# Designs tried in a protein design chat: VHH binders against o26223. Part 166

Target 1, 191 residues: o26223
Amino acid sequence: MKLLWTSQHIKVTVHIDGKVSKMDVLEAIKTRRSIRKYQDREVPEELIDKILDAAMCGPSAVDERPWHFIVVRNREMLEKIPEVHPYGAMVKDAPVAIIVCCDSSLEKIPGFWVQDCSIASQNILLAAHSLGLGAVWTGVYPLEDRVEGIRRLFSIPEHVIPFSVIPLGYPAENPGTRDLFDPDRIHLEKW
Key: E = the ipSAE of ESMFold2; O = the ipSAE of OpenDDE; V2 = 0.75 times the mean of E and O plus 0.25 times the DockQ between their complexes.

## First folded at step 12 (VHH)

Design D11 (framework vhh_vobarilizumab_d1; at its last look DockQ between E and O 0.65; V2 from the best seeds 0.57)
Fold by OpenDDE, look of step 12:
Structure D11 (fold): chain B 191 residues (1-191), chain A 121 residues (1-121)
Amino acid sequence: as target 1 above (191 residues)
Amino acid sequence: EVQLVESGGGLVQPGGSLRLSCAASGFTFSSNEMAWYRQAPGKGRELVAYISSGGYTDYADSVKGRFTISRDNAKNTLYLQMNSLRPEDTAVYYCARGPFESYIDYSFDYWGQGTLVTVSS
């Protein structure tokens, strides 16, 4: 099934208390948290489209853009993911998950695909958050058991590497805020 | 200084119940992931239960339906309610502090001294 995705400009509109508010980029970054509990509510396809559009907007090594995305809504498949991905227990309760993959045949410079797929994965998280969804990055690569588990489960060819599984849904938890700023990690001009 | 102090361990008969507590200090408890681990004699340390800062919970298969992890952020305390205890649950139980957020496995940077739970007839 070739999903025809139309690139639409992401209008980030968050409905808070009946008011439409825009979440700016810094707010999205600063307030985003991993969400592992979800409402029993479907995520509209439109939102997934926007999230995937955002996922493809990041840079990549020499613009190789090696990423592929598997969108999983099938309940049976979602329930099977935890069997091969122990850290993905929450996936069984999510209405949808995105599996970020690398097509190694698209690599131009070896090894940078990890960065490329990381950028894509993070953009998924940020976009989801900005749209009022909760998501969590559950790492697959480079853990061989998880890579092969996901590969088998989704019949992913050998030249394609599953990288991350990102369940998404309307949030049913509030992890609160984080203070991760560390001035000791900042060096001026030299180490 | 980060501190985790476990309590509530002891001797209990099979089928009995215990409630473990972990008093946390020296960090923003409400923002951290927390977990209970256990180590049985001659075995490695294993994850028993996990709780996120948002209240998401996960359990080892061996304790699902029997154990409940919870937290009281106002009291900076982590709990493990253990019901239907079995001899195989005998272990030292440890409270652990996790990072603010992780995308790969449960990782913890601070551990308590542990509390011994013995399940025996």
Scores: ipSAE 0.539, ipTM 0.805, lowest interface PAE 0.8, mean pLDDT 91
Fold by ESMFold2, look of step 12:
Structure D11 (fold): chain B 191 residues (1-191), chain A 121 residues (1-121)
Amino acid sequence: as target 1 above (191 residues)
Amino acid sequence: EVQLVESGGGLVQPGGSLRLSCAASGFTFSSNEMAWYRQAPGKGRELVAYISSGGYTDYADSVKGRFTISRDNAKNTLYLQMNSLRPEDTAVYYCARGPFESYIDYSFDYWGQGTLVTVSS
């Protein structure tokens, strides 16, 4: 049996409760939407593990992998996040949130950790979507008030920089897809 | 053609109420986030209230508990119920269509003409 890779499609295989699910990677990217309303339903720890595994698969500057993740399920803590993160108000209604952080002691090349943590954050969104969850990236860095607030709330040391807060859960809203392709943004050979 | 048409503004006394409406057309209303912005004389536009496609809402601190954003997806209409109005609420209020995706703050790509709300004793 000959297996061929095609440049048109890459399928992601995941395991959920002993079952294998497939979603075309371009479908996952195009259909993922920011979800801010969640069902009152727990997210199994196993799904969070799969999401974080995916988060850590991204490239990083000189393979520095500076990321750390705080998984927040405690209701009291989730309810406090909006006090320091105005764009994170929906977190109080989420069953779980993931805080993506940079450990600056792992940084090998100055200033690229933002790209590194952005890659991890987007991988979290795509992995959650592929598992039937909805999520939204709520930015923390570089907004100093949000960084300070989240650091204080979670006792994050000064050499660790909170980058994003990502609440997630089974979606309770269904926004449509948009056709955002803009040929005017494409430049052949030069500007 | 995307159209957002606000109505319901006017002159009210402090403590009064108004209900703003925004008729939307030219796009799939139920799939879009919507918001109300306002612009007071001599100031920039500021977010007042946000509503997602599925009804999640958020408000500026200055209006929490007094204003309520809502939507009727069947009528393609966005609403802002404004209670306990204060002189500092005096502004032109704009209906806005929200972004596909944003990760730091609410942002919007289309605005209506606006409707004037004047709160004066």
Scores: ipSAE 0.540, ipTM 0.803, lowest interface PAE 1.5, mean pLDDT 89
ESMFold2 (binder alone), look of step 12: mean pLDDT 81; pTM 0.812

Design D12 (framework vhh_vobarilizumab_d1; at its last look DockQ between E and O 0.85; V2 from the best seeds 0.00; counts 0 for: pae E 2.3 > 2)
Fold by ESMFold2, look of step 12:
Structure D12 (fold): chain B 191 residues (1-191), chain A 121 residues (1-121)
Amino acid sequence: as target 1 above (191 residues)
Amino acid sequence: EVQLVESGGGLVQPGGSLRLSCAASGFTFSSHEMAWYRQAPGKGRELVAYISSGGYTDYADSVKGRFTISRDNAKNTLYLQMNSLRPEDTAVYYCARGPFESYIDYSFDYWGQGTLVTVSS
């Protein structure tokens, strides 16, 4: 598809309405899977910007928005992550990773930052998927050895808590879809 | 009822090969992560090989290059091809079912009864 910035852009956009509705939100939620194999293909900075914009759209406790993000593209640094995160081996093969962190000085209600950063992390996964990328959330917090290892590796200050490491790239695998609806988990009016 | 039944164990000489199978039933096999673990006599279980539903694999350092995990989703079967076997590989090998989706380490909620592999001359 070629976009002409005036009349031709409008015509092509109408026929190829991918920018307006590339993926239905319920479809994105149902089809997103953890992706651990990536193509040898660079992820444009523009897509990372869109993903981080989406990450910051989530609600947070009293609007505290305690999250910070470290974008890692340096090959040497990506290769060092598995040294402090033993189950993060796929990170060394990713073109980019995002580290979700909490700045504890931004907390307004202590103890809710975990939910806040979890919301941001899930939004990263969904946004990446909607843009044709694959990602996986690899847990860091509350595993103290991983927290300290990542903090040391990326020079993260003591009041900032690394929460998750999310490698991403164009997917080189397709794990398939799911049907996880369980009506027994639904309780009407009371337990 | 979820069942995992391992087979293919036995006695083999050093340098030999064995292929383990794990027949799975009672769940949607193709949508779950799977793994092989092993336990040497008197020791704890250790991860040997992991395979995601989409085909990503990971191995313990001690078996890399010698063991290959694979799955046949049409037959609901998990495999472990073990080549260049060493006496240190002697153990009971367990098939393990992983989650559909998880953000933490390999976590396994269902195990087979195991199949014994003995590597000895």
Scores: ipSAE 0.383, ipTM 0.695, lowest interface PAE 2.3, mean pLDDT 88
Fold by OpenDDE, look of step 12:
Structure D12 (fold): chain B 191 residues (1-191), chain A 121 residues (1-121)
Amino acid sequence: as target 1 above (191 residues)
Amino acid sequence: EVQLVESGGGLVQPGGSLRLSCAASGFTFSSHEMAWYRQAPGKGRELVAYISSGGYTDYADSVKGRFTISRDNAKNTLYLQMNSLRPEDTAVYYCARGPFESYIDYSFDYWGQGTLVTVSS
């Protein structure tokens, strides 16, 4: 699979009622929900490329960019993921999943790779949502059984750490609205 | 105040059916993940069924194909349809409230008082 890495500005277009609509960043952030049900519809490679491009646009510690991505479309492999990742039951029904990994050999400052991969994972979620897809972050690290399970399943070398599994697809559910704003978590000048 | 009140439990013969209900109040029901747990005598509490705010469902292997979790957001009510009941399904069943979002595991912060389901000949 030759990923067409075009450094071009990701035009986020959401197909609403046959019209391409642009979702702004704040809208994407505020309206994004975990999506665990997907349509029986393939995700175009172009969209995956855009999502992965977005995943690599986040900052990292001293710009170490330790992330790697496994794109999984193989139905057999998708169906095996829940066997080693119980919280990833929905992956078997997704048309595609992205496994975010850290190459520890690229880490420059110890421990920050978790933040780096988190940023990448969140960008995947946001990008997916902005493109009219649904996704969910299913955590792998730091749960040892899941880490090892995914490692074995995908023959991931020891120096590479699977971090998250993110199934993606066109949404087949509509989660309720949420309000996570908590002014009590905001402190002015001091605690 | 968050409240979860289970109902519908009782005595049923093997192969029978029951429908449990959980009336929720004190929070935005439609925004939360919900679940049914059960605890059999002498055993730990186990997840039976999960439902997301969007209607995604997941089940314990032991109940797959027999139990159905559903929700009516307009009524703030969670349901568990239990068919083909077995003696091993005997337990106190609990309604549980989950988060808006989670990426690691099913986690719940509020529980009902439970309703007893007894499957016996």
Scores: ipSAE 0.652, ipTM 0.844, lowest interface PAE 0.7, mean pLDDT 92
ESMFold2 (binder alone), look of step 12: mean pLDDT 83; pTM 0.837

Design D13 (framework vhh_vobarilizumab_d1; at its last look DockQ between E and O 0.78; V2 from the best seeds 0.52)
Fold by OpenDDE, look of step 12:
Structure D13 (fold): chain B 191 residues (1-191), chain A 121 residues (1-121)
Amino acid sequence: as target 1 above (191 residues)
Amino acid sequence: EVQLVESGGGLVQPGGSLRLSCAASGFTFSSYEMAWYRQAPGKGRELVAYITSGGYTDYADSVKGRFTISRDNAKNTLYLQMNSLRPEDTAVYYCARGPFESYIDYSFDYWGQGTLVTVSS
């Protein structure tokens, strides 16, 4: 799969009523929801490329960029993921999933890879949403059974740690929006 | 105040059916994921069925094909249709309110008092 890495600014366009609209970043963040139901519709490779481009745009500790991505479209493999990842039941119904991994050999400062891969995973979610797709973060790390399950299933080498499984597809549910703002979590100048 | 009140439990013969209801109040029901749990005597509480605010559903393997979770947002009510009941389904069934957004296993913050389901000949 030749991922066309075009360094071009991700124009996030959502097709609404046949019109391409751009979703701004704040809108994407505020309106994004976990989507676990998907249409029986393939996701174009172009969109996956854009999502992966976005995934690699986040910061990392000392710019170590330890992330790797496994793009899974094979139906048999998608159907096997729930066997080792109970929270990933919806993956079997998704047209594609991205597995975010850390190559520990790229880590420069111990422990920050979790933050790095989290940033990448969140960017995947936001980018997907901005492009009119639905996605959900299904955590793998640090649950040992899930880490090992995914590792075995995809023959991931020992120095590479599966972090998250993110199924994606065109949404077949509408969870609505939630206000998650909590002013009690905001402290001015001091705790 | 958040309240969840279960009903519909009772005694049923093996192979029978029951429909549980959970009346929710004190929060915007339509915005929350909901779940049914059960606890059998001497066992831990286990997830039976889950439904998102968007309508995605998931089930424990032990109840797949037999139980159906659903919701009526207009009535602020969660349901569990239980068919082909078995003695091993005997438990107190609890309604639970789910989290806003989670990237890991389901965690719930409010529970009902429970309703007893007994499956016996």
Scores: ipSAE 0.515, ipTM 0.794, lowest interface PAE 0.8, mean pLDDT 91
Fold by ESMFold2, look of step 12:
Structure D13 (fold): chain B 191 residues (1-191), chain A 121 residues (1-121)
Amino acid sequence: as target 1 above (191 residues)
Amino acid sequence: EVQLVESGGGLVQPGGSLRLSCAASGFTFSSYEMAWYRQAPGKGRELVAYITSGGYTDYADSVKGRFTISRDNAKNTLYLQMNSLRPEDTAVYYCARGPFESYIDYSFDYWGQGTLVTVSS
């Protein structure tokens, strides 16, 4: 919310938001699927801003927040990603991709940045889904050939580690629902 | 319970064609990603083609333009149309069920028994 005007008795509130239908968080988690086929439609900057806001809301080890995000819309760059990321073939067809990175200079304790960036990456997937978009997490770290390829392609400095590439767009596929609950994975009180 | 049964293999001449089928049962076929792999004698398994429930496909470079993967969700059947066959396509071909969600690669969790394709003069 922003305050655009103030009078002696009343304040005018202006909302800066997009058209977003509220989705229950448990439903979002259960219905999100990896989407690899996208409509030929641009994703507004406003939606990307909301997604990245959500990404940065996650907890991190000792609140270190080591994440950085590269937003890629340039067609030539999107088309080059599959050359260094063989399982990112769908990225060339996406209107936009987000590269989640760790800046190791922000680490407060070594070795937890993977969890931190995983949290941010999952938040991106859920936020995109809640906004009517489809996305897929294409893994980069710890595969060194992918890490170095993405680092080279986007001029990422050596102290910054590309973790994941997440293409997104309005979905052009609708995978089925899933039921993955397995009570044998639940142990009460002890193993 | 989960079964993947391949059929349609056989002996063909170079330049010939075959159509492989994979009958799936014991799971919700339409919700899974599916693939064809092949294994030549004494070698490891190689991804041939991959198809998602939403229709996205991907192929090994060696078969692009010659092979076509498809699925019929109403019949719980996966297909591989193989055209312009070469001696190097000789292998046991496996139908494979993909992971329900994956972020790293196209690795698969269940395989059929395989069907032999032999391309020779």
Scores: ipSAE 0.356, ipTM 0.640, lowest interface PAE 1.9, mean pLDDT 87
ESMFold2 (binder alone), look of step 12: mean pLDDT 83; pTM 0.832

Design D14 (framework vhh_vobarilizumab_d1; at its last look DockQ between E and O 0.80; V2 from the best seeds 0.00; counts 0 for: pae E 2.1 > 2, grease 24.9 > 24.2)
Fold by ESMFold2, look of step 12:
Structure D14 (fold): chain B 191 residues (1-191), chain A 121 residues (1-121)
Amino acid sequence: as target 1 above (191 residues)
Amino acid sequence: EVQLVESGGGLVQPGGSLRLSCAASGFTFSSYEMAWYRQAPGKGRELVAYIRSGGYTDYADSVKGRFTISRDNAKNTLYLQMNSLRPEDTAVYYCARGPFESYIDYSFDYWGQGTLVTVSS
C-alpha cells in the first residue's frame, strides 16, 4: 500500500532584521541542510537569543532540562576547534558557534540526557534555518577524544559533557533540496 | 540496485589531462551529493572533490585550480576533469555517493569499483 502524503502548511512567524518573515514549520524541516560555508557577516545577538530560546523549548526526560549552551564568537577560540575536533574544521570560518552541553548535576533520570541534548541541537538547526541562517551539527559526544578536547579548550567542568558544536552564519553555499521520503520505512500496525 | 561505474582512467605524462566519468544508476541521481575520492598505492582513500545536489563544489587543496568536478543530472553522470597532472596524482579514483548529512564525519554510502590513473614519465 502506497500512502498519499499531503503537506500541510503551518506558518511560523518570526522577525528577521526588523521584518516579519514566514516559514512553514514543515517547509523548514524539509529544506534545512547542513551548511558549512558562511558569509563574512556578523550574526546579531538578537538572533542567537531567539535560537537559544527555541533550543530550550524542547521537551526533556521528566522535564530535567539538562542543557547548557556556550556561545563562542572569539576568533582565536573558533580557530582552535579543529585542533581537537576534526569534523569541526568549518567552525573556524563561522562568525559564531554554539556548544550544546549536558550538566549531569541536572539529570533527574540517568541516561536520557543524550536525547535531551539532541532535541535542543535539532531545534537550534531549525530555528537558525527559519531566521535565514545556515548551520551544521558537528558531533562531539560520544567520541571521547572530541569530548575531552572540547572540554579542555573551553574550560568545561568534569561534570559537564560537551555534546555538539554547531557553527552558524549567513550561508555562502546552496546545497539544494532533497527528496528523502521512503514509504518502505513506514509500518502500519506492526513491523 | 545502486551502481556507480567509473571510466576514463589511463596512463598520462606529467602536465597532461584526463576526464573521468561515473555512470550512476539505481537512485535519483539529482537528489544526491557526489564525490571523487582517490587512493594511491599504500595510502588511505582521500577526498578529491565533491558536488552537492544544488551544484556547489569544493576541492582538496592539492587539486584546486587543476581539477573540476561536474555533473549532468539528465545523463546521471558525474565527471572529473583533471588538468596539469602530476606524478603524485597517480591513484585509483573512485566515484562516491553521499548523503552528506552526517554529524560524525563526512559520509558516502556507495562506491564504484575505481578507475586507475597513472601519471608517469
Scores: ipSAE 0.336, ipTM 0.634, lowest interface PAE 2.1, mean pLDDT 88
Fold by OpenDDE, look of step 12:
Structure D14 (fold): chain B 191 residues (1-191), chain A 121 residues (1-121)
Amino acid sequence: as target 1 above (191 residues)
Amino acid sequence: EVQLVESGGGLVQPGGSLRLSCAASGFTFSSYEMAWYRQAPGKGRELVAYIRSGGYTDYADSVKGRFTISRDNAKNTLYLQMNSLRPEDTAVYYCARGPFESYIDYSFDYWGQGTLVTVSS
């Protein structure tokens, strides 16, 4: 699967009722919810490319960019993920999943790869949402059973660490909004 | 302080109906998913139904078509309408807040004390 990586600025166009709407960054952040129910509808490769492009745009420690991505569309593989990932039940119902991994050989400063892959994973979620898709972060690392399960299932080499599994598709649920702003978590100048 | 208080439990005959209520306080009710769990004697706690903040609902297979979860955000109240009750529905029913926007599991963080539902002839 040759992903056409066009370095073009991701114009996020969401088709709502035949209208193309652009979601701004703040809107994407504020309205994003975990989506665990998906329509029986394929996700175009173009959207996956845009999502992966976004995933690679985040910062990393000393710009080490240790992330790799496994794009999974094979139905048999999607259906196997829940067997090794208890929180991954919804993956079997998704048309596609992205597995975010760290290549430890690319790590320059020890330990920051978790932050790097987290940034990439969050960017996937935001990008997906902005494109009218639903996604959910299902954590793999640091749960050993999940890490090993995903590793075996996808024949991931030992120096590569599976970090997250992110199923995505067109949403089949209405998550609603959440207001979780908490001023008590904000400290001015000192704790 | 977060509080969840269930009510509406009782004794009902098979085929009967009950409506459970859960009064929520101490948090922005509308911003959270809510769920009903139940625990039958000698069994583990099981998810009965949940409702997202946006109104999406899901049910255990055992109660689909018989139970309806709903919420009134203005009243900070969660409901469970139970129709066509069966003896196997006998359990303590718990109201729960969640799940969180979690990337590791479907964890709920607050629970009520429960209300007993007994279905018996």
Scores: ipSAE 0.533, ipTM 0.797, lowest interface PAE 0.8, mean pLDDT 91
ESMFold2 (binder alone), look of step 12: mean pLDDT 82; pTM 0.825

Design D15 (framework vhh_vobarilizumab_d1; at its last look DockQ between E and O 0.19; V2 from the best seeds 0.00; counts 0 for: pae E 15.2 > 2, grease 26.6 > 24.2, SAP .679 > .668, placed apart)
Fold by ESMFold2, look of step 12:
Structure D15 (fold): chain B 191 residues (1-191), chain A 121 residues (1-121)
Amino acid sequence: as target 1 above (191 residues)
Amino acid sequence: EVQLVESGGGLVQPGGSLRLSCAASGFTFSSYEMAWYRQAPGKGRELVAYIKSGGYTDYADSVKGRFTISRDNAKNTLYLQMNSLRPEDTAVYYCARGPFESYIDYSFDYWGQGTLVTVSS
């Protein structure tokens, strides 16, 4: 079973050589894990640009594209995030974080911004993974104290809603791949 | 409040067996996916095995065929049967409540405090 061994041995890694990632999209989806430990290594601006480009490629309700992104590299600011986001302790150890926000003035359909920003957030995770980076989605919305804390910390205006904080960096852990397929969650024709 | 309490760790020789238990309380155990993770000194935490609420299981490649995860929903207990133990299995083993990758965390403890397994002659 040479074919199976070759497929199982291929890790989702990207050689950083200035070329575009070659990771298959299904492989990226299946192998992406939340990464909470990062190397003490800077993430090039070019990779952040690629990740944000991917974030903005997501569909949105009636093409409203309500998302805005705050890129945080400042150590003092990264270290303050856990003060208002108690389960975001790993953010202080990341070389960079991306805050995904909704500008409610861009909404065309009320309330669908949550789906829109979720899509952008997931695209950030997948793009980071495809580029050899690790990331984790730390939840802000809908927890009101986290929303207000992040808004205050980054001077985010009242009509803009911080949705998620995504620390990222070169991974310093490998949680492995999981098979999460559950046939009991599949319903044909009816519940 | 959610509590996960691991037990059953200890010292065992290579080739030996151990059975870990995780007593769960403070939530509807049968409704949640459960997992075992492990962390060797100086290394990251890694997934060992998981079991879905419906009973489906899967394992890390490194333990497949040697370890068996199971649950007793009547006793709110998760188990890990570890056979053919190797020195590389030495780690603190943690019980975890799923979903394993939560975007929103409303609890203070998705993980137990761990139980040490040492495999050496």
Scores: ipSAE 0.000, ipTM 0.162, lowest interface PAE 15.2, mean pLDDT 83
Fold by OpenDDE, look of step 12:
Structure D15 (fold): chain B 191 residues (1-191), chain A 121 residues (1-121)
Amino acid sequence: as target 1 above (191 residues)
Amino acid sequence: EVQLVESGGGLVQPGGSLRLSCAASGFTFSSYEMAWYRQAPGKGRELVAYIKSGGYTDYADSVKGRFTISRDNAKNTLYLQMNSLRPEDTAVYYCARGPFESYIDYSFDYWGQGTLVTVSS
């Protein structure tokens, strides 16, 4: 898979009623929902490239960038993921999934790789949403059974840790929006 | 305090209809997905239907075409219209809040006390 890494600014266009609309960052964050139902429609490689580009734009501890990405389109493999990842049931119905991994050999400061991969995973979700796709973060790490299951399934070396599985596709559900703002979680100057 | 209170259960003949209600309080109802579960005697709790905050619905295969989940956000109430009831629908029906925007599981966090639905001739 020749990922055409064009340094092109991710023009996030959402097709709403046949019109390409640009979604701003705040809108993407506020309106993003986990999508677990997908259309029987392929996701263009161009969109995956944009999503992966976004995934690599996040900060990391001392810029260690420990993340790797496995792009899975093979139907047989997608269908096997739920066997080792119970929460990944929806993956079998997605046209594509991204597995976010950490190469521990790239880690500079111990433990921060979880934050790094979390940032990458969240950027995948946001980018997907802004592009008119639905996605869901299905946690792998730190659940040992899931980690080892995914490791075996994809022949991931021991020094690489699978972190999350993110199925993506055109949404076949509309979860709606949630107001998650809680002023009680905001403390001014002191706790 | 989060509260869910089910009502509308009762005895009905096969082929009959019931409408269950769940009154929600203690949280922003419109921001949460809601579900109906049921538990038959000697069986585990099973998902019957759920509805997203945006109105998207899904059903267990066993109730598709017969049951309808709906919500009235203005009234903070969840409904389950049950038509063409069958003896196998006999169970305690529970209202549940969720699922969370979670990356580890698909679970609901609050439950009502349940309402008994008995389908018998």
Scores: ipSAE 0.260, ipTM 0.659, lowest interface PAE 1.4, mean pLDDT 90
ESMFold2 (binder alone), look of step 12: mean pLDDT 81; pTM 0.822

